# Ledger of designs, part 7: VH-VL binders against Protein FAM13B (FAM13B)

Target 1, 190 residues: Protein FAM13B (FAM13B), of Homo sapiens (Human) (q9nyf5r23to212)
Amino acid sequence: IPLDELQQGGHPDNEVPFIVRHVVDYIEEHGGLEQQGLFQVNGNAETVEWLRQRYDSGEEVDLVKEADVPSAISLLRFFLQELPEPVIPGSLHIHLMQLSQDYNNEDEFGRKLRFLLQQLPPVNYSLLKFLCRFLANVASHHEEIWSANSLAAVFGPDVFHIYTDVEDMKEQEIVSRIMAGLLENYYEFF

## First folded at step 1 (VH-VL)

Design r12 (framework fv_roledumab)
Fold by ESMFold2-Fast, scan of step 1:
Structure r12 (fold): chain C 190 residues (1-190), chain A 123 residues (1-123), chain B 107 residues (1-107)
Amino acid sequence: as target 1 above (190 residues)
Amino acid sequence: QVQLVESGGGVVQPGRSLRLSCTASGFTFSSYAMHWVRQAPAKGLEWVATISYDGSNKQYADSVKGRFTFSRDNSQDTLYLQLNSLRPEDTAVYYCARHYPRYSGSYYAFDIWGQGTMVTVSS
Amino acid sequence: AIRMTQSPSSFSASTGDRVTITCRASQDISSYVAWYQQKSGKAPKFLIYAASTLQSGVPSRFSGSGSGTDFTLTINSLQSEDFATYYCQQYYSYPYTFGQGTRVEIT
């Protein structure tokens, strides 16, 4: 479902899709941020698929009783991967991919990146802001293990819909750098 | 029973206007995005526009931008399509269809359609 | 806009035949393809969504497959009520677009 369509069925006061908020709240409120190896273990495939089906059917899901943190993270990543258009739309990709090539100065890079973020549709901007806040919070609690660079490497491809192969390697590096910058300097960009 | 019923079609000359209506029954109209789809005689389906569940967001096909306007009245379970500056190429059967978003990977398309209303633009 | 191309445009078939209709997208649309059946003088009927998921009430002789850019609709053992025009639709991004249609005619 496109983000715009997904929000059309939700309450007007909700800035992000229900599943995103529900999963993030579960991770933050139930000790997920204190777990060592938070993103190092994949979720249980059967649990993730079962949860996905229940959310798709509009059923009530009790993540505390029915899930575990790795499965919740896998569900969140799967949701981002399955969006018809990535959180950062393809129309901005060409501009973002040229940032590291056109701007070697950090100040110029940051100003241009902020300008490009302001071009995001409101729903995409809200979701990106929410996700970056969550990931910056994770980095803050696990700085010894999960740096902004490590989290950017995990979530960058999901946010941009870029997957590594020989031809995509440089694109992957640029995506990771942009994402890491958003996490390290959250309040500079949002 | 879930139903959509279109009305308001007719025969008009180029440059004139028509207002189409689509009345919903049997479901919570205010929870669904709605679409208009048209079909010219002996041709295929063409998406025309969408309106969000609360009417705050609308999108139009390039061929109708600036000429057609869509609105909805959730208190009356009714969708409207105002057709202005009609052209012969707007001649088509106009259908309304509903679209319900899902939480994640399962994704409905247009599961319920009206019977259509015929708009003929001729000189 | 994303262009959806169907093949063939039409063909003749007999009851009991296996029928395959192909739909190609001009760019990667993941699995966001729906299929509709339209009989003469009637509104389209929803058959399949998410490329391969059958709508409730649609006979099991209908199936869909594909992902990315190439998609197919298959009708196993064609029945008399299946003679109709079939349309694919991408609902990956706006503007939503339909294929030109494939007409399945009785021999």
Scores: ipSAE 0.000, ipTM 0.451, lowest interface PAE 10.3, mean pLDDT 80

Design r13 (framework fv_roledumab)
Fold by ESMFold2-Fast, scan of step 1:
Structure r13 (fold): chain C 190 residues (1-190), chain A 128 residues (1-128), chain B 107 residues (1-107)
Amino acid sequence: as target 1 above (190 residues)
Amino acid sequence: QVQLVESGGGVVQPGRSLRLSCTASGFTFSSYAMHWVRQAPAKGLEWVATISYDGSNKQYADSVKGRFTFSRDNSQDTLYLQLNSLRPEDTAVYYCARDYRVEYYSGSGTYYEVFDYWGQGTMVTVSS
Amino acid sequence: AIRMTQSPSSFSASTGDRVTITCRASQDISSYVAWYQQKSGKAPKFLIYAASTLQSGVPSRFSGSGSGTDFTLTINSLQSEDFATYYCQQYYSYPYTFGQGTRVEIT
């Protein structure tokens, strides 16, 4: 289901889809985020699929009883990966990919990136802002374990839906740089 | 295709230092987290340290923390493990190992923190 | 740290035998267990992750099962190349820990 349709059917108090808010809240309050590798470890595939089906059917899910943190992280990443259009739409990709080519100065890079983010549809902007706030909080409170760079490498591809062979990592490197910048300078961009 | 080759092991006296290297080939080294795992003679496997793909995060086993330093040079596809203040109980074969990564069709990847390729090991003996 | 205890420590078997190795975690680790095979004088070889998922290229006679604290590695019909030491590893939490190993010896 497209992001617009999910938001139209969502609760009025939520700026992002319920599954995203619910999973992030669970991770933040019950996550054990001090352990290195949690964002790199896949959750139980059967648990993730079971949880996805229950959220899709509108059932109440108790993540404390029914999930573990790696499965919750996998569910969040799976949700992002399965959106028909990525959080950062393809229509902006050509402009974003030009950032690393056209702007080597950090200040110029930041100004142009802020301008491009303001071109996002409101629902995409809200979701990106919410995700970056979550990840920036993880990086700032668990900095010895998780850096903005390491989190950007994990979530960047999911946010952009960039498909790249391991031998051709140029686009994924640019995506990771953009995401890391958003996490390191959250209040400059949002 | 994927190869990891360790070097730098040897026989040293307690309190001395050694620098281990691991040269990678056959894959995009800069895209993988890497690990060191050791095995004492006739004993089991012991995880020593991990380093993220960009070198920004490092973790060490308590037994080596403060004495060993893990680093990487992505331009040369090489890992380094600096062993300081060596003790007899550090005697082991030291393996470098690659983190197992699953890449989804979306281009995103997940590191499992399990070890899919190992070097053949380099022997470190600490004795007087 | 999470302790991983394997049983038995060693045993003898013959080709064609069905062998089972167990691994017990000192606390609930969900399905975050990997298995490795190590032949004498060689580096370990990756077999299984997520308790039951076979790595590409590993023969189908190998299988893993379990969740929580108890895990098993089964070799359905032991072949001559399977005589080795087997290790379980938890990757649920840092520091990552291995079992002490189970040596499968020829009878």
Scores: ipSAE 0.000, ipTM 0.451, lowest interface PAE 18.1, mean pLDDT 80

Design r14 (framework fv_roledumab)
Fold by ESMFold2-Fast, scan of step 1:
Structure r14 (fold): chain C 190 residues (1-190), chain A 125 residues (1-125), chain B 107 residues (1-107)
Amino acid sequence: as target 1 above (190 residues)
Amino acid sequence: QVQLVESGGGVVQPGRSLRLSCTASGFTFSSYAMHWVRQAPAKGLEWVATISYDGSNKQYADSVKGRFTFSRDNSQDTLYLQLNSLRPEDTAVYYCARGSPEELLRYYEEAFDIWGQGTMVTVSS
Amino acid sequence: AIRMTQSPSSFSASTGDRVTITCRASQDISSYVAWYQQKSGKAPKFLIYAASTLQSGVPSRFSGSGSGTDFTLTINSLQSEDFATYYCQQYYSYPYTFGQGTRVEIT
């Protein structure tokens, strides 16, 4: 289901898809965030697929009983990967890539990035803001294990649909820089 | 051709409310961020609020945050500013102004290129 | 908040004069400065953006320059319609802020 359709009938107080909020709340409240490699470990494939089906059908899911933290993280990443259009739409990628070419001043980079974020559809902006808050919180409270840079490397490809197995290192580098900047300066951008 | 027209100003007692409107014509209203700027008598310009092209992002000056509400109706080409809990220091001419187009190629243009004629808000006993 | 300070506060001039108005930002704002002209009882008119780019339809006698913290607006040969108050504005970050204005008066 496209992101705009997921939020089409939602209450104004619920600006983020239920599955994202529910999964993030579970991850934040249950231990394991101090482990290196947590966001890089694949969850149980059977559990992830089972949970996906349950959420898709509108069934009640008790993540405490039915999941584990790695599977919840995999479910969140799978959700982002399966969106028909990435959280940061492809149409915006051209302009974001141009930022590194047109602006060598980090201050100018930040100013233009703020303006480009304002161009996101409301549902995409809300989802990006929510995800960056979650990841910034992880980096802030577990900085010995998780930095903004390392989290950006994990989630950047999912948010942009630009993956590390491609040979486009420059594009991956720009994506990681943008994501890391959003996490390190969350309150400046959102 | 390209025009912004404000209305809804008046004289009110402290603590009262007013709703200002700004109607746009001659351009694609839904493609532009919009702003409110005010000017107290014999004073300079003060930015009040900004709203993105689709209404999803709103920014307010600290002096009005929590009291003023900015909204837009793209189907009617109309901008609204709800002024609540008005204070004497809110007395000013209120202008609506056009900001940046939503077109990404022109993102460098954040300045206020088109202004309305203004509507006077007077808060006094 | 970024403070914008204009100088002078007022300027007395005659038609044909070259006038310069200065605007100083309290921090580096790159080139994100706009200039406006306001005549008595009228709405402001957009003159310049990006510190030096003239808005379409604005006479070429107007020019802007500067970057970082120091900016200037120059009117090369003052005309009778140029007697007005001029404002600089930064749009580098919220809250957007204006200078206090410079009044250009006829001698």
Scores: ipSAE 0.000, ipTM 0.440, lowest interface PAE 18.5, mean pLDDT 79

Design s01 (framework fv_satralizumab)
Fold by ESMFold2-Fast, scan of step 1:
Structure s01 (fold): chain C 190 residues (1-190), chain A 124 residues (1-124), chain B 107 residues (1-107)
Amino acid sequence: as target 1 above (190 residues)
Amino acid sequence: QVQLQESGPGLVKPSETLSLTCAVSGYSISSGYYWSWVRQPPGEGLEWIGFIYHSGSTNYNPSLQGRVTISRDNSKNTLYLQMNSLRAEDTAVYYCARELDYDSSGYYYGMDVWGEGTLVTVSS
Amino acid sequence: DIQMTQSPSSLSASVGDSVTITCQASQDISNYLNWYQQKPGKAPELLIYDASNLETGVPSRFSGSGSGTDFTFTISSLEAEDAATYYCQQYDNLPLTFGQGTKVEIE
């Protein structure tokens, strides 16, 4: 289901898909961001698929009672991976890849990156902003365990739909750099 | 001023490999820009073949992927195009061109400097 | 691949006339479109980039407009030296693709 269609239902004041907001709220308020290994433990595959089916059916889900934090994180990542178009669309990839290689100056890099982010459709921008806020918050609470770089390595491929093969190796490095920059300087970019 | 000059064999037989060079003067190919190859069959339109970025990264038109290699020699400031398994329909004028620039308002991809082109005829 | 379609394929006009060429993309390309002029036996020359920006040294009679999928290129007062084939080209996504060209002939 395309991202713009996923936002047709639900509250008009919420520009982020319900499943994303609900899962992130659960992790932030009830998931225990203080625990080590938060992103190192895979979720229970059966639980993740069961939860996904229930959200797809419009059923009410109580994540406090029915989920665990690793499964919630896996559900969020699977949601991002399954979008028909990635959060950052392929049409911007050529410009973002070029930007990453052409600028070594932080001020120039930031200025051009902000310009390119403004090219995102509103629904994609809102989702990216929401995700980066969540990840920046995780990094700030667990700076000794979760750096912007480590979180960017986990979520960058999901946001860009860049996956491992020989051709994608250099792109993964660039994607991680862009994502880390967004997390480290969140309030400058959003 | 920046100048690009293609050179090649002119005539190539079917199933052979085409080798073209593009000599660049007035700008170092390792310092910036994408460096593209574009072809034009006689009386027809333009087809993008691929490019090499100043870092050495390449990308090719999927319709030609597997037949084309673009490379460079930084010490000679020269670009190369190799295309294997030539067919009569590969007959075209082959151009090299510089693309990618930006100003204070943003980025754009425009091919602002072109070579004169070199005609390659594929015939037995 | 993004397909670019130009209209018309050819036209004939007199010096002093205003001529318009259109270019349609098969999907939204924002403003990521260039226009080139190619005279017989010569390499293409960049006239307009980013849909509406005039390249340095290009006469002001040339202009471009549009965004999304529909673009126009206009020559406001045709000169004899404007006899050429004009191409649009998108750079929103790879592979880079060109329109089929519009031949402008002077009567």
Scores: ipSAE 0.000, ipTM 0.445, lowest interface PAE 16.8, mean pLDDT 79

Design s02 (framework fv_satralizumab)
Fold by ESMFold2-Fast, scan of step 1:
Structure s02 (fold): chain C 190 residues (1-190), chain A 122 residues (1-122), chain B 107 residues (1-107)
Amino acid sequence: as target 1 above (190 residues)
Amino acid sequence: QVQLQESGPGLVKPSETLSLTCAVSGYSISSGYYWSWVRQPPGEGLEWIGFIYHSGSTNYNPSLQGRVTISRDNSKNTLYLQMNSLRAEDTAVYYCAREGDYYDSSGYFDYWGEGTLVTVSS
Amino acid sequence: DIQMTQSPSSLSASVGDSVTITCQASQDISNYLNWYQQKPGKAPELLIYDASNLETGVPSRFSGSGSGTDFTFTISSLEAEDAATYYCQQYDNLPLTFGQGTKVEIE
């Protein structure tokens, strides 16, 4: 289901899909964020599929009873990967790739990046802002364990729908750099 | 060379939905640029409504409180503006305009339609 | 939102005079500012882009300058055909915003 359809009929203060808010809240409260490998460990495939089906059917899910944190993280990443259009759409992706090549000055880069982000559809902007707030909070409170760079490497490909083919390696590096910048300077960009 | 021409109803009642069309000739709307709507109340200044990028991505002025949808029909090379819950203060001349890609050209409006007057009155 | 304030709101001058209009942004917009001319009953027409660049086909008597928050637009020798309302517009950030306009009348 496209992101804008998922937000139809939602309360104005609830700008992100319920599944995203619910999963992030669970991870923040029960995540054991001190474990360095947490975001890179795949969850139980059966649990992730079970949870996906229940959210898709609109049923209430008790993540404390029915999930584990790696499965919750995998569910969040699966949700981002399965969006018909990535959080950062292909039209903006091209400009972001060009931006990283054209501008070496940090202030000019930041201004152009902020302008490009403002071109996101409101629902995409809200989701990106929410995700970056969550990840920036993780990095800031657990900086000896989680860096903006490590979190960007995990979530960047999901946000941009980047493929890990050899020919896309430079693109993957640029995506990670942009994501890390958003996490490190969250309040500058959002 | 490039031409834009707006059309729509001259008179709309309060609370109704406005539907405007912008026919584009001389350039394919799917090939480049931002395609924008701008309005101007009689005797007043210009207000940017929103745009649709050649890829289909849209962005709208937050001041319009989510009342606006901009869409396109690539096969007809045509842009559309829908605005719901019309009020008397929505009375304005509505323009469509082509806006440069901020990386390949300056972010300015290089071609404008002639404008179409929309009066919101009972 | 970035607020664009023009001064003066209107002016009256004679053919051959030099006139200057100013535009102030509420925050730094570098050189991401354009100037448009609008004659009665017509759509706006681009005159100056990126603060100081003259659009093709526009007479050389029109010029722009400035960067950051303070910008000026000058007509060096006013012609009768220059009677119009002039608008500045920023494109540093969304939403795109215009100044309130300056009406130039010929005496």
Scores: ipSAE 0.000, ipTM 0.492, lowest interface PAE 12.9, mean pLDDT 81

Design s03 (framework fv_satralizumab)
Fold by ESMFold2-Fast, scan of step 1:
Structure s03 (fold): chain C 190 residues (1-190), chain A 123 residues (1-123), chain B 107 residues (1-107)
Amino acid sequence: as target 1 above (190 residues)
Amino acid sequence: QVQLQESGPGLVKPSETLSLTCAVSGYSISSGYYWSWVRQPPGEGLEWIGFIYHSGSTNYNPSLQGRVTISRDNSKNTLYLQMNSLRAEDTAVYYCARDSGSYYEFWSAFDIWGEGTLVTVSS
Amino acid sequence: DIQMTQSPSSLSASVGDSVTITCQASQDISNYLNWYQQKPGKAPELLIYDASNLETGVPSRFSGSGSGTDFTFTISSLEAEDAATYYCQQYDNLPLTFGQGTKVEIE
């Protein structure tokens, strides 16, 4: 289901999909985010698939009883990967990739990046803002374990739908840099 | 345990530059958080001036951009504020504050404030 | 800039009364709003964060509610020590902005 269809409703604070809010809340409150390698460990495949099916069916999910943190992280990443269009659409992806090459001045870079983010559909902007804030908080409070760079390396490909081809290795580096910048300077961009 | 303490000249003349210092104890300013300056004219409300992030990135209130510089000295664990072209309207108590988020609850707020330092701009 | 408007500008109430202050944002800020208390001669102190969450160590008589553009701060059973100016503050976007403040006086 596309993001704009998932967010149909009239509530002022209903800006991101329920599954994203629910999973992030679980990770923040029960995650024990002080463990190194947490974002590098894949969740239990059976648990992730089972949770996905239950959310798809509109069933009530108790993540405290039914999940573990690696499985919750994997579920969040799977959600981002399964979107028909990435959080940052391909039309804006090209411009963001060019931004890293065109602007050498940090003030120009920041202004243009903010402008490009404003071109996102409202639901994509809200989801990106929510995700980056979550990750920036993790980096800020667990910086000896999780840096903005390490979190950007994990989530950047999911946000942009980037593949690990030889030709795409430079693009993955640029995507990771952009994501790390968003996390390190959250208030500058959102 | 984390404490912030401002210091400054008290009195500055119009058109001069203000220099303020905020000494931080109990936490390394290079390790996390946004560190902000906020001011309050006597009998009036609060105005956010700007911040420096633990990485060194700064952002300023557009109403003051071009007049303000926020910097730090990691070795002294100290924050600085410089403001140029002072006017009588810049008379205020100046606070430094930590803008801290909670990863458990996905919020951000000024959770620790210095005591403030009064700056009077007059001849 | 996001404009924050508080109402009323000031109020007087007796110990034991319930008082309510409102804060309105010029645009949707979700629940990204804090409330501060400032006593005369002192720095502001955080009371409520994320619209409705009570800061550690803050008495339960203080509460917050609301989302989007309309927010409410309530003191149930006012105490003498609650005489102060109260400010709302949004953190949805830069620049960070405060309401003009509400002065609570005890008679």
Scores: ipSAE 0.000, ipTM 0.463, lowest interface PAE 16.4, mean pLDDT 80

Design s04 (from s01, 13 letters changed; framework fv_satralizumab)
Fold by ESMFold2-Fast, scan of step 1:
Structure s04 (fold): chain C 190 residues (1-190), chain A 124 residues (1-124), chain B 107 residues (1-107)
Amino acid sequence: as target 1 above (190 residues)
Amino acid sequence: QVQLQESGPGLVKPSETLSLTCAVSGYSISSGYYWSWVRQPPGEGLEWIGFIYHSGSTNYNPSLQGRVTISRDNSKNTLYLQMNSLRAEDTAVYYCARVKYPYYYGSGSYLDYWGEGTLVTVSS
Amino acid sequence: DIQMTQSPSSLSASVGDSVTITCQASQDISNYLNWYQQKPGKAPELLIYDASNLETGVPSRFSGSGSGTDFTFTISSLEAEDAATYYCQQYDNLPLTFGQGTKVEIE
C-alpha cells in the first residue's frame, strides 16, 4: 500500500503512520540504545511477523508486553522496506545522486538538498522529518555508540530502497552520505 | 507531443467553488513528473498554485493552502483543481503545466509543457 | 517567500538591437533560475533553465547569465517575433515565485 494511501485512511491530523509513531515511541521510552550494534541485530522473526499481522489487521498492540527493542527496530525497518515506493521516491534519486557533483560547494549542496526535500510529497516529507529527528536524537544522546554515519548506513538503504547488490554499491555510498548529513544538520534541513 | 488542455465554467460567483479540469495527452500522468497549476490575473504576473506528484501527493502555495485542492484521475489522464471561497481577485487565466524535476539528469525544477489556459472570471 | 524583481517593467527596441533584462532575487538562489517567454494570448514557454542553459529548440540569440541574487537575460539580435513578456522564476525554495515580467515591444 503506498504511503500517501496509508495516510488517506488515517486521521487527517496524523503526521506519520500510526505504526511508525508507536514503534518509535516504544524504542525511545524503553531504551536499549546504549548497546553498539543494536540497530544491526535482527529481531525475532516470529515476533516481527506476528506484530506485522496485528498492525495490518488494525488490532491493538502492546509493545511493552509483546515485543523487545530489536524486534521493534526490525518491524520499523520492515515497514520502510515494504512500502511500494520508498520514503524518498525513485524520481528524486537521479537528482540526489547529482548532488555528489557539488560536494566541494557545501553551501550550494545544502541549498539544493533543502529544495529537493521540499519537493517531497507532504506525507513523505513528514515521515522523513520524523524519522530523521528520531535518529538525530539517538546520535546526539549516544554519540560514542551511535554516530550519524552508522545510523545512516543502517536506515539509508531502507529510506531509499537501495539494495546491497554490486550495481547499487556506489548509490549506497551516496545515500549514506546524504542521510548522515540530514542527521548531523537536522535543524538546517527540517 | 505532450499536450495539456484546461477547461472550466468561465464565470463563477463570489463565495462559490471553482472546478477546473486539465486533460493530458501524449504522456501518462502516473508515469512521472510533477503536474502543476499556475494562474495569471489579467495584466498581472504568474502565481504558482501547487503541484501534484505522479503518485497523487500534493504540495500547495501557502498563500492558497486551505482553499485549494489538486487531484488527478489516472484512468482519464486528467488533472483537477478545486478552489473554495472565490473572490473577485481570483479572476485569472488558469494554466496546468508539467514540471520537469528529478526524472532526468540536470533538469532542475521548471515548467516545460503548458496548457493554453482557461479564463475564470469571478463576478456577481 | 523569495521575491523576484525584474527591470525594466517594459522596453521598446528595434529589430536587430540587443536587449537586456535583469532579475534580482531577495536572497541568494545560486543558479536556480529559469526564464520564460509569453507571447500575447499564449501560454508561457521555457527558454532558459538553471540560469544559463538554453532549452532545446530555442534560438541561440537568447542567453542567460548570473548567480546568487543578480541575473541577466539577453536577446542578442531582436526579431519581430520576440515581442513578448519575459518572466524569471526561482526554484531555490518553495513556493515557486516569478518576477512580475518585462514587456518587450518592437518598433
Scores: ipSAE 0.000, ipTM 0.441, lowest interface PAE 19.1, mean pLDDT 80

Design s05 (framework fv_satralizumab)
Fold by ESMFold2-Fast, scan of step 1:
Structure s05 (fold): chain C 190 residues (1-190), chain A 123 residues (1-123), chain B 107 residues (1-107)
Amino acid sequence: as target 1 above (190 residues)
Amino acid sequence: QVQLQESGPGLVKPSETLSLTCAVSGYSISSGYYWSWVRQPPGEGLEWIGFIYHSGSTNYNPSLQGRVTISRDNSKNTLYLQMNSLRAEDTAVYYCARGRYSSGWYKDAFDIWGEGTLVTVSS
Amino acid sequence: DIQMTQSPSSLSASVGDSVTITCQASQDISNYLNWYQQKPGKAPELLIYDASNLETGVPSRFSGSGSGTDFTFTISSLEAEDAATYYCQQYDNLPLTFGQGTKVEIE
């Protein structure tokens, strides 16, 4: 299901898709974010598929009763991976890939990145902002365990819809740099 | 480390019900993956029969006309296949296989196979 | 159902040759394709998953490529032990379907 359709619901809080907010809130309350392997542990595959199906159909989901934290993390990542268009649309991808080529100065890089983020559709901007806030909190609170760089490596491919082969190595590096920058300097970008 | 072993009757008469077992060792079948049955008629290709998820949900190949049931016994760590209304065309080597499932980290591939058990349907 | 068509159905080659097998899906399956090797009297063994990823323990002479509807499987330097039937399999949609197989014989 497309991202814009998922936000059509009559909920008072329509800034991000309900599934994203609900899953992130569950992870924050029950995830024990100090766990080193939290984002590397595979979830229960059928639980993830079953929960996704229920959210897609608009059914009420009780994550405390029906899920576990690894499955919730896998559900969040699967949601991002299965969007028809990535959170960072392909239309902006070429411009973002040029940042490391065009700008050596970190300040100029940040200025241009902020400008490009302002070109995101409102729904994509809100989702990216929400996700980066969550991940920045993880990185800042547990920096000995999870750095901005390590979280960027995990979530960057999901946000941009890149999956590496030998030819995509440069794209992977640029995506990781962008994502880590967003996490380290959250308030400069959002 | 993880091993699958099929067993069955070898010979079944037409119209009878086939019962096969697949004993799994080295991994708890209720802990993950999906567990599949695949068959291969002598000298022919592979045909997927169906699978059971670690949660117990099943899915079957529609081409088998609703004749199949896949089940499990978690306490024995064993998978079962039942197929009724057997005919000569059901003669095949039957494999059980472990399927990796995609949910961000998994891939949908049969990474571990049993050795197979030959079932001949003949009068 | 998604139909998987392999070509050729069989081939003969010599040790050291490079061998290519193709697999065509009846509809777009993205990268959701696996390759298996089956030696006579044995169960199939996974070689390649997700169109191009080499399974752990599989020799590097095996490779896969392609996306959408057209896929290729290559053995870069054929060895005697590679005499087998090779199958592609899609996992984009149920039912899971296999190609008819390509028999590779060593001369």
Scores: ipSAE 0.000, ipTM 0.439, lowest interface PAE 16.5, mean pLDDT 79

